# VHH binders against Band 4.1-like protein 4 (epb41l4a), part 10

Target 1, 289 residues: Band 4.1-like protein 4 (epb41l4a), of Danio rerio (Zebrafish) (Brachydanio rerio) (o57457r11to299)
Amino acid sequence: FYCEVLLLDESKLILTTQQQGIKKSTRGSVVLDYVFSHVNLAETEYFGVRYCDRSHQTFWLDPSKTLAEHKDLIATGPPYTLYFGVKFYAEDPGKLKEEITRYQFFLQVKQDVLQGRLPCAFNISAQLAALAIQSELGDYDPYKHTAGYVSEYRFVPDQKEDLEDSIEQIHKTLLGQVPAEAENNYLAIAKTLEMYGVDLHPVFGEKQAEYFLGLTPVGVVVYKNKTQVGKYFWPRITKVYFKETQFELRVLGRDCNETSFFFDAASKTACKNLWKCCVEHHTFFRMPE

## First folded at step 3 (VHH)

Design a06 (framework vhh_8pnl_2)
Fold by ESMFold2-Fast, scan of step 3:
Structure a06 (fold): chain B 289 residues (1-289), chain A 122 residues (1-122)
Amino acid sequence: as target 1 above (289 residues)
Amino acid sequence: QGQLVESGGGLVQPGGSLRLSCADAGFRFSIYAMAWYRQAPGKERELVARITYGGSTNYADFVKGRFTISRDNAKSTLYLQMNSLKPEDTAMYYCAAEEGTYEVTTGPYDYWGQGTRVTVSA
């Protein structure tokens, strides 16, 4: 068994039968333990590893099941590719206990901005990127950071020169921030963005209307045409059900009046994945830390 | 196959008792609604008893008053206390966690155990 785990710092952790004893009979929890040990992470409950099937649908590795029981993963390799990441986003990552946990969140959120999963306005993009530069390079130094130094780095999908100029100007103002401070300030800004920590799932409503269900730290958010059209807090959700491609949320009002909301996923596999992610978010965000 | 493992089956005479156990080392045992099913020789698998993670129970008519389902969430273990056993109770008994339904009083069922054999005869 040959497994590559892509880490948030863009390095790879190679897990093999020869070196770690990883086999098809190995449980997902063992793979996760190797990853957590490698990145020196104790607050592990926020994190997981994903894999992608042949249809490009993404799934979280189930710690209780063997690698062989992940049929969609087994079909893709060898080699098997896994992606380490934040599974449950802390509503306030600045309150996480350990610096290493906040660092991993910083790397994840930075990747989210770079890959367009966390959109932000021009000015916010520039501020975030300048904090990332401060974390990486330290204080601005005109003798080391010559014209065009920012262009070596990528922070957003369609990075342009005007953004790079803005980043440089902001970097010049961040004198004295050590890496951990810059990273904490990055997370303090990023947590306020609408799409922060939102796990989006495409679904259909009546007459094949397209929506996205967002699984968030506070609840399920319904989006249509990039506009929020519904929001249901985790403590109010009493039922999450799926059958075939149909997904159901049941939400409790204060007077014990329940309302059911129905959505269709593109496939049975996508529907089951949405349901599992929703159940896991509901469980995680109902529990006190 | 997962992490559900049944035990406690055996050979008993009519009128006897058995206690079946189903152990799950799984991280989320407490959110699953759990069930016992059975498959008698030459018959299809049928529901015997169900228990929500909050402890609410439901029984098939043919076992009401004779069987008691219970769970210990701290030990991640499900039980079926079987009293006044009849030859008709002879079957493989399966533990299940239900997939597709998650409610305040129920959890998802996601897999079956391998089964434990119960034989009621002389």
Scores: ipSAE 0.014, ipTM 0.381, lowest interface PAE 7.2, mean pLDDT 84

Design a07 (framework vhh_8pnl_2)
Fold by ESMFold2-Fast, scan of step 3:
Structure a07 (fold): chain B 289 residues (1-289), chain A 122 residues (1-122)
Amino acid sequence: as target 1 above (289 residues)
Amino acid sequence: QGQLVESGGGLVQPGGSLRLSCADAGFTFSYYAMAWYRQAPGKERELVARITRGGSTNYADFVKGRFTISRDNAKSTLYLQMNSLKPEDTAMYYCAAQEGVYEVTSGDYDYWGQGTRVTVSA
């Protein structure tokens, strides 16, 4: 077995039968333990590894199942590619106990901004990118950071020179911030953004209208055209059910009457994945911290 | 593909007790609604007890006060504590799990174990 785990710092962890004893019969939890040990991560509950099937649908590695039981993963390799990342986003990452945990959240959120999963306005993008530059390069130095130094780095999907100029100007004002401080300030801004920590799943409603269901720390949020149109808190959700491609949420209203909301996923596999992610979020965020 | 493996069945005298266990052997136990069913020779399977993912329990009238269903998510194990056993409790006992349901609304289960035999006889 030959497995490449892509880490958030863009390095790779190679796991093989010869070196780690990884086999098709190995449980996902064993793979996760190797990754957590390698990253030196103790607050592991927020993290997982995911994989993509041939249709670019993403799935989280199930700790309780063997690698062989992940049929969509087995179909893609060998070699098998896994992606380390944040599975459950802390509402306030500044309250995470260890610096290494906050650093991994910083790397994940930075990737989310770069890949367009966490949209932000021009001024916020510039502030976040300048904090990331401060963490990576330290204090602005005109002898080291010559014209065009920001363009070596990518922070947003369509990065233009006007944003790079703004980033440089802000970087000059951050003098004296140590890396951990810049990373904490990055997370303090990012956590306030609407799409921070939202696990989006595309679905269809009545008359094939397109929506996204967002799984969040507080509940399920319904989005239409990037606008929130509904919100169902976890304690009010009395049933989460799927059958074939149909996903059902049963929600208790203020009048104590139940209402069922139905959505269609693009495939049976996507629907089952949505259901599993929904159950996992409910479990994680229902426990008092 | 997970397997449900039942254990704890056996021969016991009327009035005795048994504790059945159902261990998950390859799926995420804590995400499933779970149940115990039984089947006597020549009869259909009947619900004995069920426990939702949230911990709510339901019991068949013929076992109320005698049987207790519980789950230990940390050990990935479902239990059925059977007290005051009667000859009528003699059956093959099956563990069942349902995907896609946060709270169980019916006895429609997707995964079944192979069963463990309970015999109540002098």
Scores: ipSAE 0.000, ipTM 0.223, lowest interface PAE 12.2, mean pLDDT 85

Design a08 (framework vhh_8pnl_2)
Fold by ESMFold2-Fast, scan of step 3:
Structure a08 (fold): chain B 289 residues (1-289), chain A 122 residues (1-122)
Amino acid sequence: as target 1 above (289 residues)
Amino acid sequence: QGQLVESGGGLVQPGGSLRLSCADAGSIFSRYAMAWYRQAPGKERELVARITSGGYTNYADFVKGRFTISRDNAKSTLYLQMNSLKPEDTAMYYCAAEEGYYEVTSGAYDYWGQGTRVTVSA
């Protein structure tokens, strides 16, 4: 068995039968334990590894099932590619207990911004990137950081020279900020962005109208044309159910009556995955009102 | 477990119409997704039409445009209006109620009626 786990710092962790004893009969929890040990992570509950099937549908590795039971994963390899990442985003990552946990969140959120999953305005993008540069390079030094040094780094999907100039100017103001401080400040800004920690799933409403369901730390958010049209807090969600391609959310209203909301996923596989992710988010983030 | 009671089946000539009814004595009919399934001799049960608690409908391709599913939550009754019936529609028709659950290990409880027979023959 030959498995490549892509880490958030862009390095790879290679897990094999010869070195770790990984086999098709190995449970997902064993793979996760190797990853967590490698990255020196104790607050593991926020994290997982995901994989893509041949249709590019993404799934989280199930700790309780064997690798062989992940049929879609087995069909793609060997080698089998897994992606380490944040599965559940803390509402306030600054309150995470360990520096290494906050560092992994920093790397994940930085990747989210880079890949466009966490959109942010020009001025916020420049501030975030400058903090990332401060964490990586330390204090601005005109002898080390010669003209164009920011161009060596990528922070957004379509990075242009005007953003790089802004990043350089902000970097110059961050003198004396150590890496952990810069990373904490990055997370303090990023957590306030609308799409922070939102797990988006495409669905259809009546007459095939397109929507996205966002699974968030606070609840399920319904988006239509990038506009929020509904929000249901986890404590108010009483049931989540799926059948074939139909997904159902049941929500308790102010009058203590339940209302059902229905959506269709593109496939049975996508629908089951949406349901599983929704149940897992509700379990993780459920709190007394 | 027999809590759903179907009626309205019978013998009809091709091109005819029938209206099937399914009465639920349950207290939370409005929360259930309701469906009509059918089983022709020698075949597995197949979905004919589904209606959610919110009124969203889904139809099998072979009945689309001919059958209409509807519900009356005040009467706890599900209906299937069947028009332009064909010999191929001959089957036992079953009413089903689907109840969802929150945890991975709790399966959906499918409540089934005993069925009502529809025969389309000259």
Scores: ipSAE 0.000, ipTM 0.121, lowest interface PAE 12.6, mean pLDDT 83

Design a09 (framework vhh_8pnl_2)
Fold by ESMFold2-Fast, scan of step 3:
Structure a09 (fold): chain B 289 residues (1-289), chain A 122 residues (1-122)
Amino acid sequence: as target 1 above (289 residues)
Amino acid sequence: QGQLVESGGGLVQPGGSLRLSCADAGFTFSSYAMAWYRQAPGKERELVARITSGGSTNYADFVKGRFTISRDNAKSTLYLQMNSLKPEDTAMYYCAAEEGTYEGDTVTYDYWGQGTRVTVSA
């Protein structure tokens, strides 16, 4: 078995049968333990590893199941590729106990901004990028940071010169912020953005209307054309079901009556994945310890 | 796209034994809770026994002490060992896989087999 785990700092952790004894019969929890140990992470409950099937559908590695039971993963390899990341986003990452946990959140959120999963207005993008540069390079120094130094870094999907100029101007104002402080300030801004910590799943409503269901730290949010059209808080969600491609969400109203909402996923596999992610989010955010 | 296939049914005399098998034809067996249901002529389907992915078992009162449900995840096969069979056990026996439930005791089955017939009589 030959497994590559891509880490948030863009390094790779190689796990093999020869070095770690990883086999198809190995439980997902064993793989996770190697990753957590390698990155020196103790607050592990927020994190997981994910994989993509041949249709680019993303799944989280199940700690309780063997690698062989992840049929979609087995079909893609060898080699088998896993992606380390934040599975459950803390509403306030500044309250995370260890600096290493906050650092991993910083790397994840920075990647989310870079890859367009966390959209930011121009001014917010510039502020976040300047804080990331402050963390990486320290204080602005005109002798070390010559014209165009920002262009060597990428922070957003379509980065342009006007953003780079703004980043440089903001970096000059951040004098004296140490890396951990800049990273904490990055997370303090990012946590306020609407799409922070939102796990999006495409679904269809009545008459094949296209929606996204967003699994968030506070509940399930329904989006249509990038506009929020519904929101159901985790404590009000009593049950989630799926059958075939139909996803059912049961919500307790203020009148103590349950209402069911129905959505269709594109496939049985996508529907089961949505259900599993929803159950896991409900468990994690309903009963925080 | 997966299908469950039952086998092992047949004719047996009262007091006899049968072992039913259910083969997992293409879905992820070890992640599902599995159950045996039965349906006698003119009756609704009723739960006989259930086994979770972790191996915890539940039985209907009318089969306790006589039937044993088990699973072999390596072979993707579910079993029902039926001992001390009675004429009242005559039914079509169905294998089912639990999918799409949030709570383990709340069942919405996506996968059913076609059934295997058990007849207990002379």
Scores: ipSAE 0.000, ipTM 0.180, lowest interface PAE 10.8, mean pLDDT 85

Design a10 (framework vhh_8pnl_2)
Fold by ESMFold2-Fast, scan of step 3:
Parts: C-alpha cells; structure tokens; sequence
Structure a10 (fold): chain B 289 residues (1-289), chain A 122 residues (1-122)
C-alpha cells in the first residue's frame, strides 16, 4: 500500500506497507495517528484527511473503517492520495490552545483564500496576504525585498498587479510583528468572512431549484443564487435524516414549532456524505467533548 | 458489506452479571446509532438501551440502574454491561444499528445481528 498525504505546508507524508505496515485492513484511525504525530498536533479533534473519488467528490477518511472499506478511495489508486486539513473550523481560531494548532488553521485558511473557497473583497485580500508575507518574510526590508517580491507568492485565484502593490504597501506597515502574531491577526480577520468554515453541498429543493447547504460552525446556511435564504443554528436543529437521495432537516422555531425542510442530493452517495458531514458538525458544535 | 457480530451471552444465576459485545465488522461505526433489543420467549422484541453516535444514552424503565450501554469507536464495538440480573431478563439479545437518523427523533434500525442468548436461572 502506497499512500501520499498532502500536508497544509505543501509537503508530503508518505505512508507505505514497508515503512509503517499500512495495509488495506488498516483502520483510518491508524493513518490519522501517523499524520497527527508527524505534524506534532495534540488538538486533533478539528482535523482529518480527505480523499476524492473519480467524480472529484470529496470524502473524509473514516477513522473507524478500514482502508479497504473506503471503496471510492481504493478505486483511485495505487498510489492513493489523501489531503490533510481542517474538518471543523473553530469560530475563534485565535483562542486555540497550542501555537501549532493555530499555525495549521492559518495554513488551511490561507489555502481556502488561494483556492477561492473563501472569497475576499480586494482590501481584505490585501490585508490577509500582507500578514501572510509578514509571517513568511518578516519585516519589510527595502534591500532584501526588491521590486516584484510579492509576485513570487500567490494568495488569490486571479492575482493582479494592483493587489500585489497594495500587499507591498500594507507589508511596510507591519514592522515588528513576529510570525505567530501575523498568523493570529490573519485568523482574526478571516474568521469574520461569510464563507469562513463553510462546507458547501449542492442540493435541489422544490421544483428542482438549485441550492447549496453550507455546514458551518454556527449552523446550516441555505444558499440560492449565491444569496443566503435560510440559517438554522445547531441547537435548533432537532433531526437530520436521509433516505435514498432525500435529505431532511428538522428545525425548532422560537415558537417551539418544528419545521421540516427537504432537499434532494444528486446521488445516494452524495446524500449519505451530506448527512454524515451534517451529523458530525452537529455533534462537534453542540457536544464538543 | 457491513455486518454485526454479537458475543457474551450465557447462563448466569440471579444477581449475576454479564457483558455483551457487538463488533461492527464492515460499517463506519462512529457514525451509527446503536441499540440493544431483546426478545423473551413468547414476546415481541423490545428496546433495552440505545446510544447515539455522540454517546447520548437512553434506557428502558425495566433496566435503568442495572444495565449500562457504552461504545468504543476506536474498536468499533458496542457493549451492554448487565448487573443484578433477574429471571425476567432471560431473552435473546440483539445488536442493532442505523444511519440516517439523528437527535430528536425515534430511531429505526436498519441492521441487526443474529442475537446472543442470555439465560438467568434460579
């Protein structure tokens, strides 16, 4: 068995039968333990490894199942590719106990911005990128950071020169911030963004209308045409159920009446995955022990 | 395919103890709600205890204070610790699991084991 785990710092952890004894019969928890040990992570509850099936749908590695039982993963290799990442986003990552945990959150959120999962307005993008540069390069130095130094770095999907100029000007104002400070300031800004920590799942509503369900630190958000049309806090969600391709969300209103919302996923596999992710988020954010 | 395998049943005297185990050999154990049901001779199956994926427990009135349901997600195993056993506890005990149901609803169980026999005799 040959497995590559892509880490958030863009390095790879290679796990094999010969080096680690990893086999098809090995449970996901063993793979996770190797990853957590390698990155020196103690606050492990926020993190997981994910994989993509041949249709590019993403699934979290199940710690209780064997690798062989992840049939969609087995169909993609060998070699098998896993992606380490934040599974549950802390509402205030600056309050996480250990610096290494905050650093991993910083790397994840930076990747989210770069890949367009966390959209940012121009001014916010420039502020975040300048903090990332401060973390990487330290204080601005006109003799070390020559014209065009920012262009060696990528922070957004379509990075233009005007953004790079803004980043440079902001970097010049950050004198004296050590890497951990810059990273914490990055997270303090990023946590306020609408799509921070949002796990999006495409679904269909009434009359086959297209929606996205966003699983977030605070609850489920319903989006239609990129506009929020519903928001249900985790403590108010009383039932999450699925049958075949139909997903049911039951929510208790302020009047103590329950309302059921029904959505259809594109497939049974997508529906089960949505349900699992929703149950896991509900458990994590309501019962964090 | 997933399957449930029960063990730990046997013959015990009144006041004795038994620990039942149910191993999940093919499921994503940590995401399943699990239960113990029993069927006494000539009776319908009845719920003994259930445990959600998050560890919240619920017990039938006739076993409260005597039985404890627990799970070990790392070992993919469900347990039922039975103390102060009574002749009335004599039954076939079944492990059950379900997916697609969460907090605030009655659980319907999609997967069942073959059962393990518990006999409490004087």
Amino acid sequence: as target 1 above (289 residues)
Amino acid sequence: QGQLVESGGGLVQPGGSLRLSCADAGFTFSYYAMAWYRQAPGKERELVARITSGGRTNYADFVKGRFTISRDNAKSTLYLQMNSLKPEDTAMYYCAATEGTYEGSTLEYDYWGQGTRVTVSA
Scores: ipSAE 0.000, ipTM 0.133, lowest interface PAE 17.4, mean pLDDT 84

Design a11 (framework vhh_8pnl_2)
Fold by ESMFold2-Fast, scan of step 3:
Structure a11 (fold): chain B 289 residues (1-289), chain A 122 residues (1-122)
Amino acid sequence: as target 1 above (289 residues)
Amino acid sequence: QGQLVESGGGLVQPGGSLRLSCADAGFTFSSYAMAWYRQAPGKERELVARIRSGGSTNYADFVKGRFTISRDNAKSTLYLQMNSLKPEDTAMYYCAAEEGVYSGDRTEWDYWGQGTRVTVSA
C-alpha cells in the first residue's frame, strides 16, 4: 500500500506497507494516528483526511472502517492520495487550547481563501493576506522586501496588482506582530465571514431548482444563487434521513411541530455522503459541554 | 416494508372514535421510538403522533386533545386512540418504528407498516 498524505503546509507524509505496515486491512484510525503524530496534534477531534473519487466527489476517511472498505479510494490508486484538513470548524478558533491547533486552522482557512471556498471583500482579503505575510516574513523591511515581493505569494483565486499594493501597505503597519499573534488575528477576522467553516453540498429542490446545503458550526444553511434562503440551527434539527437520492431534514418549529424539508442529490453516492456529513456535524456541534 | 402490522381502521361518522393498533411481528419493540403517520389522497405522509423510548410523547397540532398515543412493551403493541374524529382525519394511517435522530436509507433504519384506512363520513 502506498499512500501520500498532503498536509496543510504543502508537505507530504508518505505511508507505506514497508515503513508503517499500512495494508488494505488497516483501519482509517491507524492512518489518522500517523498523521496526527507527524503534525504533533493533540486536539485531533476537529481534523480528518479526505480523498477524491474518479468523479471528483470528496469523502472523509472513516476511522472505523478498513482502507479496503473505502472502495472509491481503492479505485483511484495506487498510489493513493489523501488530504489532511479541518473537518469541523470551531466557531471561535482563538479559544482552541494549543497553538499548534490554531496554526493548523490558520493554514486551512488560508487555503480556503486561496481556493475560493471562503470569499472575501477586497478590504478583508488585503487585511488577511497582510497578516499571512506578517506570519511568514515577519516585519516589513524595505531592504529585504523590494517592490513586487507580494507577487511571489498567492492568497485569492484571481489575485490582481491592486490587491497586492493594498497588501504591501497593510504589511508595513503590522510591525511587531509575532507569527502566532498574526495567525490569531487572521482567524479572528476570518471567523466572521459568511462562508467560514461552511461545507457546501449541491442539491435540487422543486422543479430541479439548484440549491446548496451548507453544513456549518451553527446549523444547516440553504443557499440559492449565492443568497441565504434558509437556516436551521442544529438543536432544532430532529431528524436527518435519506432514501436513494432524496435527502430529508426535519426541523422543530416554535409551535413544537416538525416540518420536513426535501432535497434531491445528483446521485445516491452524493446523497449518502451529504447525510453522513450532516449526521457528523450535528453530533459534533451538539456535544455536551 | 417493515415487520409492523396495523389494524383498527374503518368507516366512522364525524364525532366518532376509533382505536388503531400496531403489532411488532419480529423485532425488539421497546428499544424503538414509535410513531403514527397519515397520508390523505393526493397529499404527502405527515406525522400524527410520536412516542419515544422512555415514554415521552409529541403530537401534531391538528390532533392535540383528540388523539392519544400509547405503547405496551410487554405486548409489543403501539396504540392510537382517536376521539372526536373529523372528515379531515380521513387517511391511510401508518405505524413506524424509528432509529432516533439519524436514519440512513429509510428501508434500512426505519420499519413501516402497510397502513390501515380511516374514513370519516356518513
Scores: ipSAE 0.043, ipTM 0.421, lowest interface PAE 4.5, mean pLDDT 87

Design a12 (framework vhh_8pnl_2)
Fold by ESMFold2-Fast, scan of step 3:
Structure a12 (fold): chain B 289 residues (1-289), chain A 122 residues (1-122)
Amino acid sequence: as target 1 above (289 residues)
Amino acid sequence: QGQLVESGGGLVQPGGSLRLSCADAGFTFSRYAMAWYRQAPGKERELVARITSGGDTNYADFVKGRFTISRDNAKSTLYLQMNSLKPEDTAMYYCAAVEGTYEGTSYEFDYWGQGTRVTVSA
């Protein structure tokens, strides 16, 4: 068994039968334990490793199941590629206990912005990128940071010169901010963005109209054409069910009556994955303080 | 954001019938609990009938046995079949879409139509 875990700092952790005893019969929890130990995480509950099937559908590694039971993963290798990341986003990452946990959140959110999963308006993108540069390079120094230094870094999918100019101007104002402080300030801004911590799943409504269901720290949000068209808070969701490609969400209304909402996923596999992610989010975010 | 558009109101004699329709022009209709409210001159809006996305219905006592609420998810349309109409049923009738949100939260909201007028007079 040959497994490559891509970490958020873009390094790789290689897990093999020969070195770690990893086999098809190994449970996901064992793989996760190696990853958590390697990155020095104690607050592990927010994190997981995911994999992509041949259709680029993403799945989280199940700690309770063997690697062989992850048939979509087995079909893609060898080598088997896993991606370490944040599975459940804290609403306020500034309240996380350990600096290493906040650092991993910072790396994840920075990747989310870079890959377009967390869209940002121009001014917010510039502020976030400047904080990331401050964390990486420290204080602006005109003798070290010569013209074009920002161009060596990527922060958004379509990075243009006007954004880079703005990033440089903001970086100049961050004098004296230490890396951990810059990272915390990055998270403090990013947590306020609409798509922060949103796990998007494509679904169909009436007449095959396209929607996304967003699994979030507060509930399930329904999006159509980048517009929020519905929101159901976790405490009011009484049942989550699926059958074939149909996903059902049952919610208590303001009138205290239950309402069932139905959506269709593109495939049985996508529907089961949506259901599993929704149940896991419901469980995680309905936990007491 | 979306708009609800009511139709089917009119003038009818006591004992007559009307069918009201409400079209939802911006939502996945099957996702919402839908309701009919009415408001007579000088009175507050009152709930007439409600239907959940799953089809469960609830009626105000003053319309039970006379009115039937139904929905056609394929046509994204809500209906109110009104039979045995009385002068007391004279009101502006409003369609409402209700999201599944927690009471008292900042994200709670309802969408309302402009209304359709029902007049019952001899």
Scores: ipSAE 0.000, ipTM 0.100, lowest interface PAE 19.1, mean pLDDT 84

Design a13 (framework vhh_8pnl_2)
Fold by ESMFold2-Fast, scan of step 3:
Structure a13 (fold): chain B 289 residues (1-289), chain A 124 residues (1-124)
Amino acid sequence: as target 1 above (289 residues)
Amino acid sequence: QGQLVESGGGLVQPGGSLRLSCADAGFTFSSYAMAWYRQAPGKERELVARITSGGSTNYADFVKGRFTISRDNAKSTLYLQMNSLKPEDTAMYYCAAEEGTYEVGDTTVTYDYWGQGTRVTVSA
């Protein structure tokens, strides 16, 4: 068995039968333990390892199931590619206890911005990128950071010269910020963005109207045409249910009455994955009050 | 994916006892709600007993006090202890597993997986 785990710093952790004893009968928890040990991560509850099926749908490795039980993963290899990442985004990553945890969140959020999962307005993109450059390169130095130095780095999907010029100007103002400080400031800005920590799942409503359900640190958000049309906080969600391709969300209203909302996923596999992700988010973020 | 295999059915006299078992060879057993259903000859399949992943149980009125549902997560096995059996209990008994329900209150359950059944006959 040959696993290649892609880490958030773009390095790879190779796990094999010969070196680690990884087999099809090995549970996901064993793979996760190797990754957590390698990264030196103690606050592990926020993190997981995901994989893509042949249809490019993403699934989280289940710690309690064997690798063989992940049929969609087994169908893609060998070799098997896994991706380390943040599974549950802390509402305020600045309150995370350990520097290494905050650093991994920084790397994840930076990747989210780069890959377009966390869209940012021009001015926010420039601020975030300048903080990332400050963390990577330190203080602006005209002798080291010659014309075009920002172009070596990519921070957004469609990076243009006007953004790079803004990044350079902001970088010049950040003198004296040490890496950990720049990373914390990055997270302090990023946590306020609409799509921060949002896990999007495509679904259909009445008359096959297209929606996305966003699983977030605060609740489920319903999007239509990139506009928020509903928001249900985790403490108010009383039931999450699926049957075949139908997904049901039951929510306690202000009048103390329950209302059910129904959506259809494209397939039974997609619906089951949405349900599993939703249950896991509800469990992680639910508060008794 | 997991396979459900029922066993323990047989022929017993009225007033006798049987213990049914349902083995799960591929599930994350502890995360599933599990149930026993039965189907009498020429009749619709009906719920006998249900147990949640947390161990809460629910029984059909016609078996309360006579049947006990239990689970052993370490062995990935579901049980139905049937006491004081009646001719009316004659049926094919099915094990069912369900992943699709997560709730803080009462719920309607739909099962993802079914076993092939084990036959229980109560007669002289």
Scores: ipSAE 0.016, ipTM 0.353, lowest interface PAE 6.6, mean pLDDT 85

Design a14 (framework vhh_8pnl_2)
Fold by ESMFold2-Fast, scan of step 3:
Structure a14 (fold): chain B 289 residues (1-289), chain A 124 residues (1-124)
Amino acid sequence: as target 1 above (289 residues)
Amino acid sequence: QGQLVESGGGLVQPGGSLRLSCADAGFTFSYYAMAWYRQAPGKERELVARITSGGYTNYADFVKGRFTISRDNAKSTLYLQMNSLKPEDTAMYYCAATEGTYTIGSTERTYDYWGQGTRVTVSA
């Protein structure tokens, strides 16, 4: 067995049968333990590893199941690629106990911005990128940071020169911020953004209209054309079902009547994954009585 | 329109084990998500464990590591294996089911079908 775990700092952790004894019969929890030990992480409950099937659908490694039981993972390799990341986003990362936990959140959120999962307006993008540069390079130094130094870094999908110029100007104002301070300030801004910590799942409504269901700490948010069109808090969600490719969300209204919303996922596998992520978010943020 | 029938309850000593069964008598079992609830003397009814049609399980903190929920779709039967039983586990145990492959709801409102219950007593 040969697997590569891509870490948030862009390094790789290689786990093999010869070095770690990893086999198809190995449980996901064992793989996770190696990753957590390697990144020196104690507050592990927020994190997991993902894998991607041949249809580019992503799934979280189940700690209680063997690697062989992850049939979509087994179909992709060997070698097998896993992605370490934040599974459940803390609403306030500043309340996380350990600096290493906040650092991992910083790396994850920075990746979210870069890959377009966390969109932000021009001015916010510039501020976040400047804080990231401050964390990596330290104080602006005209002798080391020559004209165009920001262009070597990527912070957003469609980075343009006007953003890079803004980043440089803001970096010049951040004198004296140590890396941990810059990272904490980054998270303090990012946590206020609408898409922070939102686990998006593509679905279809009536007449194949495209929607996204966002799983959040507070509930399920429904998006259409990047606009929020519904928000249902976990305590008001009375049922979440799927059958085949159809996903049903049942919500208790203020009038104490239940309303059912139906969505179609692209496949039975995607629908099951959406449901499983829903159960896990509800369990993490609001434990069953 | 289906009916659930629980069995396997009884008197057991602390540290003992019991296996509860819940038999389906009128619906397509494999398409239902199922759960075990219990109601102890002087307490509200509470979720013990739940299982989806696909076999994903979820447990209340007070039974993790001691109880195991499972299903046999060929026999249309739900099980709860209870190990290391404690006096605090004394309760009436109820089987519950709802349509659909999976369910997330943690309240009694999630489940449309309920059994009559089977009594578990943990004492000398």
Scores: ipSAE 0.000, ipTM 0.247, lowest interface PAE 12.8, mean pLDDT 85

